VH-VL binders against UPF0179 protein Maeo_1037. Designs and how they scored, part 10

Target 1, 145 residues: UPF0179 protein Maeo_1037, of Methanococcus aeolicus (a6uvu3)
Amino acid sequence: MDKRITLIGSKIAKTGNEFIYCGVLEECSECRFKKICHDGLIVGKRYRIVSVRSAKHPCIAYGDGVKVIEVEPSNNFTILIESKKALEGLTLSHSDIQCNNILCKYYNLCHSEGMPEKYKIMELHEKIKCPKGNSLIKATVSTIN
Key: E = the ipSAE of ESMFold2; O = the ipSAE of OpenDDE; V2 = 0.75 times the mean of E and O plus 0.25 times the DockQ between their complexes.

## First folded at step 1 (VH-VL)

Design z6 (framework fv_fezakinumab; at its last look DockQ between E and O 0.06; V2 from the best seeds 0.00; counts 0 for: pae E 14.4 > 2, placed apart)
Fold by ESMFold2-Fast, scan of step 1:
Structure z6 (fold): chain C 145 residues (1-145), chain A 119 residues (1-119), chain B 111 residues (1-111)
Amino acid sequence: as target 1 above (145 residues)
Amino acid sequence: QVQLVQSGAEVKKPGASVKVSCKASGYTFTEYYMHWVRQAPGQGLEWVGWINPDSGYTFYAQKFRGRVTMTRDTSISTAYMELSRLRSDDTAVYYCARGEYWDYPFDYWGRGTLVTVSS
Amino acid sequence: QAVLTQPPSVSGAPGQRVTISCTGSSSNIGAGYDVHWYQQLPGTAPKLLIYGNYNRPSGVPDRFSGSKSGTSASLAITGLQAEDEADYYCQSYDSSLEGYVFGGGTQLTVL
C-alpha cells in the first residue's frame, strides 16, 4: 500500500512538508506508537505530508509532542549531481555523468531511471567520493511542475 | 448541531452493488474522519473502514478489501460507501460515524441504512 | 468474529450494580489505546456512553463509569434501571490491523 499513516514532530507537521524516513530508533523499542509510527515506511524514502490531525500526543523522540499525519511517497528522485551545480531551488537540465562502471555502488544514483529533461533541486545531502574523481553530492530532485 | 443523514433503505439482488450516502452538517466536514460500521440482524458491530474527507485517503478492514470503495464530495459534505458483488450475508444496517484515525471515539452516528440482499 | 471479548449477557435487579468486561490484547488495549463504550437501545443507532476509558459525555449520569487495567477494560453501571436494558459495546484501536475493533456486545437484562 503506497499511502501510510505515521507520527511526526508537531512543529514540522504541516501539509506539503516532506521528510526522509530514517528508520526505527532504539528509544522507540517500548513505545506504544511504534507500529503506527514505523510500519510500512521505507528507510531512505521521501514522503510528503498530505493531511495533519490537530491532536498532539506525547513522544520520547519529540519533546514538543507529535501529530498524526497522512503521507504518500514523494514523486521525487534521489540522484548524484556535480557539487559545483548543487544549489537548492536551482533548475537544471539533465546531464548524465560519463561513466560505464556498472559495478559502482553509486551507479544507479548517477544514472537514475526515468529522469526528466529538466528538474529542480529540492534538497542537498552528503558529498560522495567518486572512484572516477568527480566531485558529487547527493540530492533530492523533482520534475518541474 | 452535528447531524449525519444517511440515504434510505435498499433492496438488492446477489451480485449487485449498493452505494450508501452520509451527509454531514454542523461541523467542518474535512476536520474529522468518516467511519463506516455495519451490523447484521441480531449480530454485533463490525468496522468496515474510514475515509479522511480532507485528503481522500481511505483504509478498509481486510474482510472488505476488493469489494468496498469509500469516496466523498466536499462541495456537499457527503461521504459514500459502495459495496460490490453483494451476497446474502451482506444484509445489515450500515452506519456512518464521525471519528479520527486512532485515539478518538465515534462521537456522532448516522441513523443507519438497511441494505437487504435477497433473491 | 469480534476482536475484543465481552460476555454475551449480564443481568441484574433494579438498584443493583453490574459490570461488563472487555478483554483485548497487546496490539489494542494492552498497547495503551483508549477504550470507548457504546449503548444501543433496540432499533436505534449506537450512542457514545463512555470515551477515553472513563470520561462521560454531557448528559450521561455518573452511575455509568469505565475503568481500564492491562489488556482489559470494564463498564460499571450502578443503581440499575429498567431503561438500561440495551446492548453495550466496547471499542478500541488495534495497531496491527490499523483500524478500530469492537467487542462482541453484551446484552443487559434488568430482572
Scores: ipSAE 0.070, ipTM 0.642, lowest interface PAE 5.9, mean pLDDT 84
Fold by OpenDDE, look of step 2:
Structure z6 (fold): chain C 145 residues (1-145), chain A 119 residues (1-119), chain B 111 residues (1-111)
Amino acid sequence: as target 1 above (145 residues)
Amino acid sequence: QVQLVQSGAEVKKPGASVKVSCKASGYTFTEYYMHWVRQAPGQGLEWVGWINPDSGYTFYAQKFRGRVTMTRDTSISTAYMELSRLRSDDTAVYYCARGEYWDYPFDYWGRGTLVTVSS
Amino acid sequence: QAVLTQPPSVSGAPGQRVTISCTGSSSNIGAGYDVHWYQQLPGTAPKLLIYGNYNRPSGVPDRFSGSKSGTSASLAITGLQAEDEADYYCQSYDSSLEGYVFGGGTQLTVL
């Protein structure tokens, strides 16, 4: 199941939450928790929190401290895909929606980080009214490896 | 059924190293942590460390850092614990034990491996 | 010397109720880490008895129960039987030590 141990900011340390691991920060170089935080994670990969401990640990990067969490790589993603490509059960190669409007509320769904090269469409959701007129649909996709 | 089969008893001299094996069966080896716990004769239990068999990531108790190395061979579902620079107070029964999550209990244990360190 | 403190021994007659305390601190039980209990029969490996403070694995009689409050936990055994004679260990995690910790163990004698 690829279980991993790490630490994350107390405010975002909730079961079910997901995050993208971005690597070691400069301020972490001399941290006594560096091994726990970083050695088990892969840069650019999305993880889901499956367990949270209540105890807080001091952290320079997180002012409110961090909590120990158990995580698993996220295999399911919610993204926007072109409607014409939307078919449940279909395997697609991932490509971001071509759009540079970072202020769009759908930007992260159009440019989801940590995506695999290929995925399988598991479930289709509602169509999204794209401000630029793109025909997009919300979909749950799964890593096929 | 879940089984953890450990290697046989060892007798070592001070300063030597010992490597204990733990072969797992009855479950998916890579989906559970493998812990190592030791018990000196007539004493209590002491946690040594754990390994994530999937990633190979390890975490050791502070007391053993620098002396203990935990590894695994996924092809044969076997975990290893090597303890170096042995001293007399390392004499103990060493157990491997399965843990589903890092804070979950150790739900299955090996029968233990006696390591005796004597001059 | 164990991080978690247990009484070294407890005893009871068959049918009686006995309790084994496990006293920790703010860095382990008090920090919210789960407490687990193990039973170790003479000459055998420990066996999981209680997990997650209160839960019994399959095969463990309901005579065994766990509780947790503050910085302490407790194992209760009702209807004590001869086969309950064993060593019992509590276990948790300690953030200050960055590791799993056990109690010193309690030897239960059935009179």
Scores: ipSAE 0.020, ipTM 0.662, lowest interface PAE 5.3, mean pLDDT 91
Fold by ESMFold2, look of step 2:
Structure z6 (fold): chain C 145 residues (1-145), chain A 119 residues (1-119), chain B 111 residues (1-111)
Amino acid sequence: as target 1 above (145 residues)
Amino acid sequence: QVQLVQSGAEVKKPGASVKVSCKASGYTFTEYYMHWVRQAPGQGLEWVGWINPDSGYTFYAQKFRGRVTMTRDTSISTAYMELSRLRSDDTAVYYCARGEYWDYPFDYWGRGTLVTVSS
Amino acid sequence: QAVLTQPPSVSGAPGQRVTISCTGSSSNIGAGYDVHWYQQLPGTAPKLLIYGNYNRPSGVPDRFSGSKSGTSASLAITGLQAEDEADYYCQSYDSSLEGYVFGGGTQLTVL
């Protein structure tokens, strides 16, 4: 129902991938795909790729071109939160985890871009062992709209 | 109903400049890119560049950078291409062509403007 | 580098089938960029014939068809008619040249 057509870099155009729409970049103002690439998307909103068309098209921002994709809003996503704060159904204010280890296999779950100010815990998963000693649990959360 | 009307033929000396016009009608001028393509006598097609009439931003083929300038006047729905420091191998018919940013590359073409460079 | 190669000429009798090849490279067709085809009748501007490898604009007969495989594309014309006598150009995008490239053109003669 809420699906939209857009474009994304060909190397990251894969069903199941998610991204945050960050708006029209200055270098995209002259792109021949500006309307289809950006119209109908909400700045700061997370989207999930549900299908990918195989043809590649030129794009000023992506040297290997872009592919047409179909996306839907993604209101549920997975993050790591402190285990002591984790209770299903609880609404939390987002707090960044203090860690800059970009080589950590959990890095992207600790540093999710575009996180809302508040979120609701929908489901708790496994605890993980953080190399820096943080007590973290994997959780599915939902944005509060 | 879409129509692209180009200016008349030009004869120029080497070293001069030429400015070709393309007046659009039958659609919203600022919603489509305008491309320029040339064809030397008896030869094939060669892309020169595009202009976005909405913003005025341009992108030129590498071969023409430094010699071509594309502009537009949105009040009269007209695109322009100016080529400077003309050489005899610039003799060609210059076409304007409308393009979408989607699957439809050049769907409407002007009739062309012959530019002859001779000394 | 990025040059699309077409045969300079092809010919066929009325009612026959002809094909026109368009051979590119890894920086254009081989990189996955679409191929478009234009028909240019004598003394006229080019007209869009096929876009997105195989799609026909409204008004183009279904006896014109396009295909793409690997680094090459092909235009096929069946049921050849006298009015098909024209020049045909393929077009793609080339990442190395950062621009649109055309094939050299193919002159179709109807015998």
Scores: ipSAE 0.000, ipTM 0.517, lowest interface PAE 14.4, mean pLDDT 80
ESMFold2 (binder alone), look of step 2: mean pLDDT 94; pTM 0.953

Design z7 (framework fv_fezakinumab)
Fold by ESMFold2-Fast, scan of step 1:
Structure z7 (fold): chain C 145 residues (1-145), chain A 123 residues (1-123), chain B 111 residues (1-111)
Amino acid sequence: as target 1 above (145 residues)
Amino acid sequence: QVQLVQSGAEVKKPGASVKVSCKASGYTFTDYYMHWVRQAPGQGLEWVGWINPYSGDTFYAQKFRGRVTMTRDTSISTAYMELSRLRSDDTAVYYCAREGYYDILTGYAFDIWGRGTLVTVSS
Amino acid sequence: QAVLTQPPSVSGAPGQRVTISCTGSSSNIGAGYDVHWYQQLPGTAPKLLIYGDSNRPSGVPDRFSGSKSGTSASLAITGLQAEDEADYYCQSYDTSLSGWVFGGGTQLTVL
């Protein structure tokens, strides 16, 4: 049961993207794909998109529609963290970098959507040059559950 | 056998209301969305709206908002469409149609249609 | 005034090939939404002919085929038969309207 077909918002339906399944929301109660979208997914679990179908489908929860995706469970993802907090094996609580520069090429790694409240640093990568002057490093992190 | 059976033809005066029924059989009524589509004499198909028979939730095309009401009765597997404040240009055959699912990878469409109910609005 | 544009009529002789176009925009077909095709014989309700751009329901002969590219779709009918004389409608979903839209219909005459 490693892989599963589901539907997700068209804007985020890209191979390699990850998300946390949040269950059936109030917005989704009337979703015509409710059974197919939600069957077999575990609330609170993180999934990685491994393939995306080109066709778009209507969805009340996503104004730009949804696409069929194939997902697999994921415990690991890449983010940017402050260098002073960067130690392999350390468990951290998530805190957003104070920055609203949405045009920055690193914005999505600084402000990862669906970030769990707590994660463990698995591997440290390169330091990045922050346009705002923050000392940041790329890290592969894992959910602690 | 899967089928949708609609109520008979209606003749109404301008300003009146009409309620068309659509009885489903041969499948689980609550598993599929039901759409309403109309066709004026000699004209094309026009989508009116849908109802989710499971929840009773509805969505209507902008043109009909405020004049159409869709309901259902799960005990008799029947969907209804009521159109109020009728005008002569509401004269049309009104169809109910099931939104069928073949496979999420191969698509879905309006796979089963009722035979239609002619609604004539004249003074 | 239909949201999707179809030619009002096409004609062919038995055994010939015809193609019916369906032109949309960036808010429907161009947005990636599937195109479905319906056949309406005189005096009858529409019948599903093609779903999901190119798939045939059980019982629809392989003479009927669908395709989609960019903002447009087309229905091809090969080996025309007298029984194919009907109106044909394309359908898709439109994000700007948050609803289903149909083409204006094409009347096929088999001469």
Scores: ipSAE 0.022, ipTM 0.622, lowest interface PAE 5.5, mean pLDDT 83

Design z8 (framework fv_fezakinumab)
Fold by ESMFold2-Fast, scan of step 1:
Structure z8 (fold): chain C 145 residues (1-145), chain A 121 residues (1-121), chain B 111 residues (1-111)
Amino acid sequence: as target 1 above (145 residues)
Amino acid sequence: QVQLVQSGAEVKKPGASVKVSCKASGYTFTGYWMHWVRQAPGQGLEWVGWINPNSGETFYAQKFRGRVTMTRDTSISTAYMELSRLRSDDTAVYYCARVDYGDYEGWFDPWGRGTLVTVSS
Amino acid sequence: QAVLTQPPSVSGAPGQRVTISCTGSSSNIGAGYEVHWYQQLPGTAPKLLIYDNTNRPSGVPDRFSGSKSGTSASLAITGLQAEDEADYYCQSYDESLSAYVFGGGTQLTVL
């Protein structure tokens, strides 16, 4: 399986730790550090840290700075699902929410790329207010096989 | 095993262009910036520029702007540096080198073995 | 001329200590940018010797050490050996030039 690179806070940049990829990390140190962008990482997908670079980079979002990490996909995604379908332990068939508002900050969580045909709900999180009026909840789901 | 393998030596006439390749292996190609550094015979190291293999974004030293172009092909983990309108004083060994992603304070590790470009008439 | 200043040569006898200086300015080392050092054996590519002022990569003997103060940095080599005969380069970043910058290089001769 392909490894990918990103940045994460120094305090949590440890081999074996998992996190949810939230998109391009904001530039943490103005005038001295470049923004990181990744091809092939999926917003909302959980990744496991497989190695940590030694250099620490300044970042306003992380008071202790950030480190470059290598990651590999875990079997878990974070997605938005309709609240009426949200029950921990339930296995669901994937269906995209009908919405073409690509400027919505939740668009990628509603239209999760790379989702398998079936997934199991592992954990439920906070509810999200949808501009289109849908009742949505954030959930961690696991791929089946 | 992290390796950077560069293309072989080139002999060019003044006014020609040269394209040097650098094939990476043993690490995530898109996770590190690729820099190019040259060294004229018997002289010191001179930074040419960098490419971010993930985005394709480039930045060149002022001296080389307008003559250098850096590209990459992520499907084969290979970076390229093309230098045009060659002059005799472009004769040098051209190195590719890996640098921590997005790090202005970054260090060069590893280095390719270098590609000798000779410009003569 | 190189942006960072190094002596063009230094020499020492086996077992001796040598120090190679790297002098910058307020736009590079003096602005807080870190200093890295490279060893170049004759006919080979440079190899990382010291990074972030003081750190050694795996495989570099502790005979090599780096330091930084103000606008300058230094590379110290103790217990000098014949195999240390090489060119040594310091490197940093210069914000006024928006460029990675190298010292002019120091040739170490082991007498």
Scores: ipSAE 0.000, ipTM 0.519, lowest interface PAE 14.7, mean pLDDT 81

Design z9 (framework fv_fezakinumab)
Fold by ESMFold2-Fast, scan of step 1:
Structure z9 (fold): chain C 145 residues (1-145), chain A 124 residues (1-124), chain B 111 residues (1-111)
Amino acid sequence: as target 1 above (145 residues)
Amino acid sequence: QVQLVQSGAEVKKPGASVKVSCKASGYTFTEYYMHWVRQAPGQGLEWVGWINPDSGYTFYAQKFRGRVTMTRDTSISTAYMELSRLRSDDTAVYYCARDLGEYYDSSGYLFDYWGRGTLVTVSS
Amino acid sequence: QAVLTQPPSVSGAPGQRVTISCTGSSSNIGAGYDVHWYQQLPGTAPKLLIYGNYNRPSGVPDRFSGSKSGTSASLAITGLQAEDEADYYCQSYDSSLEGYVFGGGTQLTVL
C-alpha cells in the first residue's frame, strides 16, 4: 500500500490535485504538526491527493490554514510542453515558460508546482492555443529519478 | 494510566509571580504537547498557551504574551507555567492538559487528559 | 468575554433530551475548524466528552452526540440522568486570534 498522510494548504486541498514533496522547510522546525506533515514522504516524489479531511489546522506557511490529506505516489501527471519538444518516449529537461498570467485557464498545466529537473513524455494529447502565442501541447509525463 | 499531577494552591500579592508545575506520568512526556488553561471562580475556561516538551518551543495566547513563560524539565517529566505581574483578575484554577497528538487524528489539537488544577489566589 | 456563545443554562427532567448550542463566527467554526466538547462535573477538572464534531472517546455513552452546521455546533444528550448534571464547554480554534477558544459554558440542571 502506497498511502501517506500529510497536510497541505486548505485552498489547494482537493481530491485529484498533485504536488511534488520538497522536504522540510526551515519555518517548520518548531511546528506542532511537523511529524504528521513530513513523516513518510520522499523528497522529490510526486503525490496525488486521494481524500481530504474537513478539519482545518493553523499553519505559518498558509494563511487559510491546512487540512489533513491522504496521498498516494503519482508517477504520471499532465503538463503543457512546447510542441517542438513533444515526442512520446522522449526525456526532457525542465525549461520554464516565462509567463506571469496567473488568470490563464492553462496556468496550472503550464506552471506545474515543484517540477522535477527531468521527466519522460508518456502520452501526447491535444494542442493548446496559448494566449501568449506559444505552441503548446498537453502531455502526460512521468518523473524519472 | 495517564496522570498529570499539579502543584498545590498558591496565594500571591498583586505584582508578584507564580510558577505552577505539572508532572506527567503514564506516557512518553516528549511525544505530546502540554497546554495550560485557566478558569476564574464561577467563570469559563480560557486557553493560555502550549509548550512542546521535546523542543521547549512555546506559543502563548495574545492576552498573556509578555506575562507568561512556559518551560519544562524532561528529566522529571514536568511542565511549568509562570505568570508574572499578577492582578486580582488572574485569580483562577490553572489546569495543565495534554494534547491528544494522534498521528492520523485531524482533531489532534484537543485536550484528552487534564490535571486536577492549581488554585492561584491573588489578594486584593 | 467568551469567543464562542453557549446558553448559560439548560434544564431537563430525567429521561428527556436536551441540546446545548455553540455559536461561533467565520474565523473559527465557520472557517471549518473542528468543535470539541468537555464535561466538568462539580469540583472536578474538565473531561473530554466529544471530539472532532461527533466522535466519542472510549467510555462516553452513546446518549451524548455532537453535530456541526455552518458557524454553529450542538451537543445533544438523550435519556437524561442525574449524573449528567455538570457544566459543558465547547472548544474550537480561531484563526484571527491564532489560538484555542472556548464557549462560555452551559450549566445543565437535571430537575
Scores: ipSAE 0.000, ipTM 0.556, lowest interface PAE 11.9, mean pLDDT 82

## First folded at step 2 (VH-VL; framework fv_retifanlimab)

Design r7a (from r7 with heavy chain Y102W; at its last look DockQ between E and O 0.07; V2 from the best seeds 0.00; counts 0 for: pae E 12.1 > 2, placed apart)
Fold by OpenDDE, look of step 2:
Structure r7a (fold): chain C 145 residues (1-145), chain A 119 residues (1-119), chain B 111 residues (1-111)
Amino acid sequence: as target 1 above (145 residues)
Amino acid sequence: QVQLVQSGAEVKKPGASVKVSCKASGYTFTSYWMNWVRQAPGQGLEWIGVINPSGGETWLDQKFKDRVTITVDKSTSTAYMELSSLRSEDTAVYYCARSLDWGEYFDYWGQGTLVTVSS
Amino acid sequence: EIVLTQSPATLSLSPGERATLSCRASQSVDYEGSSYMNWFQQKPGQPPKLLIHDASNRATGVPSRFSGSGSGTDFTLTISSLEPEDFAVYFCQQSYEVPYTFGGGTKVEIK
């Protein structure tokens, strides 16, 4: 079964929201919810919240507490790819866009976390104006594994 | 008054499946979680898993992750535990037990359902 | 998982005597000032009955002769003066983390 139970900050606990699991924090080491929060999740993977419960539990990492959620791995990603590679149905090996401008509004789309090694382009969106002049296009991609 | 009434005893062959029911009454079914615990003859208690009836979320002990399915029917306030690929060592009394959520205690129990697995 | 070890396995006593049951956890079950250890009583042919929750809180309807104490890894259930109906098996159970686990039980039998 792909669905997992975990806990997440109450403010971001919304059905449909996605997050990248980043692993255990130091402050989580002695938490009684540690197994609930962390077991079953894989570091670096993106998950989608499919269900949220009302009850809150205290959390050191989240000042407003955490809620129980059910999540599933997210297999679709929105990223920027080079325009020359942009073809719906095409399978590509993932590589980040070569850019170190962390202040760029597109940085996360150019350096998306949790990406599979290979993906299939499912849908092409608009071209973006890269400040560095790169020819990029927004695309929805899916894992092929 | 809170009551948990379970289905009757079952006799099964190895490899078969069994589905035990637990009907809740006397409280708001979706406000509490439902746990399943088993006890082999003359042995201790073993927690199997829990379900949140309001959303259907389940957590299972790793030992049972491939063989147990816990479900609920909110319309009848009934929880179910299905165990597949039965083995002789699965012979036990199976209990449903109410709790609030994580960290809470089992305050009410069903009367138990004996499941016997034999050739 | 957290392993709970109960001792003794069997306790033979007479009515009116004091019973002391121990439960030791493989790791602490304390969190934010609370100890997530519970005690159950079980008689033959019956499901477990909650006696104590959160180490020292008597469940509703439980006689005052039952008391729980302890924190961290060491917990005790005490029956100040045994009544005839108290002869049964007693289990400790941790609700600190999943999977929830039970001790092996202590049988309190009549001498």
Scores: ipSAE 0.371, ipTM 0.779, lowest interface PAE 1.4, mean pLDDT 92
Fold by ESMFold2, look of step 2:
Structure r7a (fold): chain C 145 residues (1-145), chain A 119 residues (1-119), chain B 111 residues (1-111)
Amino acid sequence: as target 1 above (145 residues)
Amino acid sequence: QVQLVQSGAEVKKPGASVKVSCKASGYTFTSYWMNWVRQAPGQGLEWIGVINPSGGETWLDQKFKDRVTITVDKSTSTAYMELSSLRSEDTAVYYCARSLDWGEYFDYWGQGTLVTVSS
Amino acid sequence: EIVLTQSPATLSLSPGERATLSCRASQSVDYEGSSYMNWFQQKPGQPPKLLIHDASNRATGVPSRFSGSGSGTDFTLTISSLEPEDFAVYFCQQSYEVPYTFGGGTKVEIK
């Protein structure tokens, strides 16, 4: 189990919320919370908040302060992948689907933010009918970090 | 045993809104998408939009975009379509129709709800 | 959006005759070897009834006298021998992409 303790802005510190860790800000180089805030988090990795302590602490980066939270990696996604590559249990390297149609009903599943370099296919669902002819299947995937 | 039962006929004045319900039974509500289609008297069929009940995401024909809201209540297995700023040309029978997913055919239809817009 | 053009608008026939209804799409509705064109029958005061899905598959309970054919942009519904209950309006509908669209209909009426 990869649970960790960190700090996040008080306005977004709610159980169930997720965030992408973006690294240490220059303003945080001298902050007394630097180690607890940043150690052990991976830049670009998505985390889910599993508990929130109510006490606020001052923070240079967050004007309304921060709260202590417990997080775990958010490792299960639903995405669309090429059906030729789709086999349950297979580990794939990320490959962009070339489509700029932001009006497509599947846009967010094709362009999921924070995609890892590699992922493992946990479950295959239904094939979808892509308007542009791409052969795609809906899948639950996990990160392998 | 799949059934889609819609709310009753409505008479509205121009400028009003109407909300039509479609209660589903006999299947797992969140496994299928729900479409709304209308038919003006003596005319053809016009697709309005669709909702994925699982995530609540919707796709609407652009001509309805600012006037139509499609929603679901998963706890009652009921879909809703609300059409605002009604005009006389909105007089039609409004149908709900089920499809498995994107690009699938409409296999079950509700009985239809007549909405009449008259001065 | 994909425009569906049905012809003829009206088809006046007698029971026992063959009906041939045409539907043309403004662009291809094919995906992975399947054509996403559906056919519906509608009688007065009733919702549409699915007859044919994916160009050629009869829906459950549809009599064998109904058949669908075609691919790409050109599709046909055939009723091999008309029965009294077949006099109705028939619509094609594409399920390839949103907005889903319907043809204008072909009325099959008794001569």
Scores: ipSAE 0.000, ipTM 0.473, lowest interface PAE 20.3, mean pLDDT 81
ESMFold2 (binder alone), look of step 2: mean pLDDT 93; pTM 0.941
ESMFold2, look of step 5: ipSAE 0.000; ipTM 0.549
ESMFold2 (binder alone), look of step 5: mean pLDDT 93; pTM 0.945
OpenDDE, look of step 5: ipSAE 0.021; ipTM 0.629

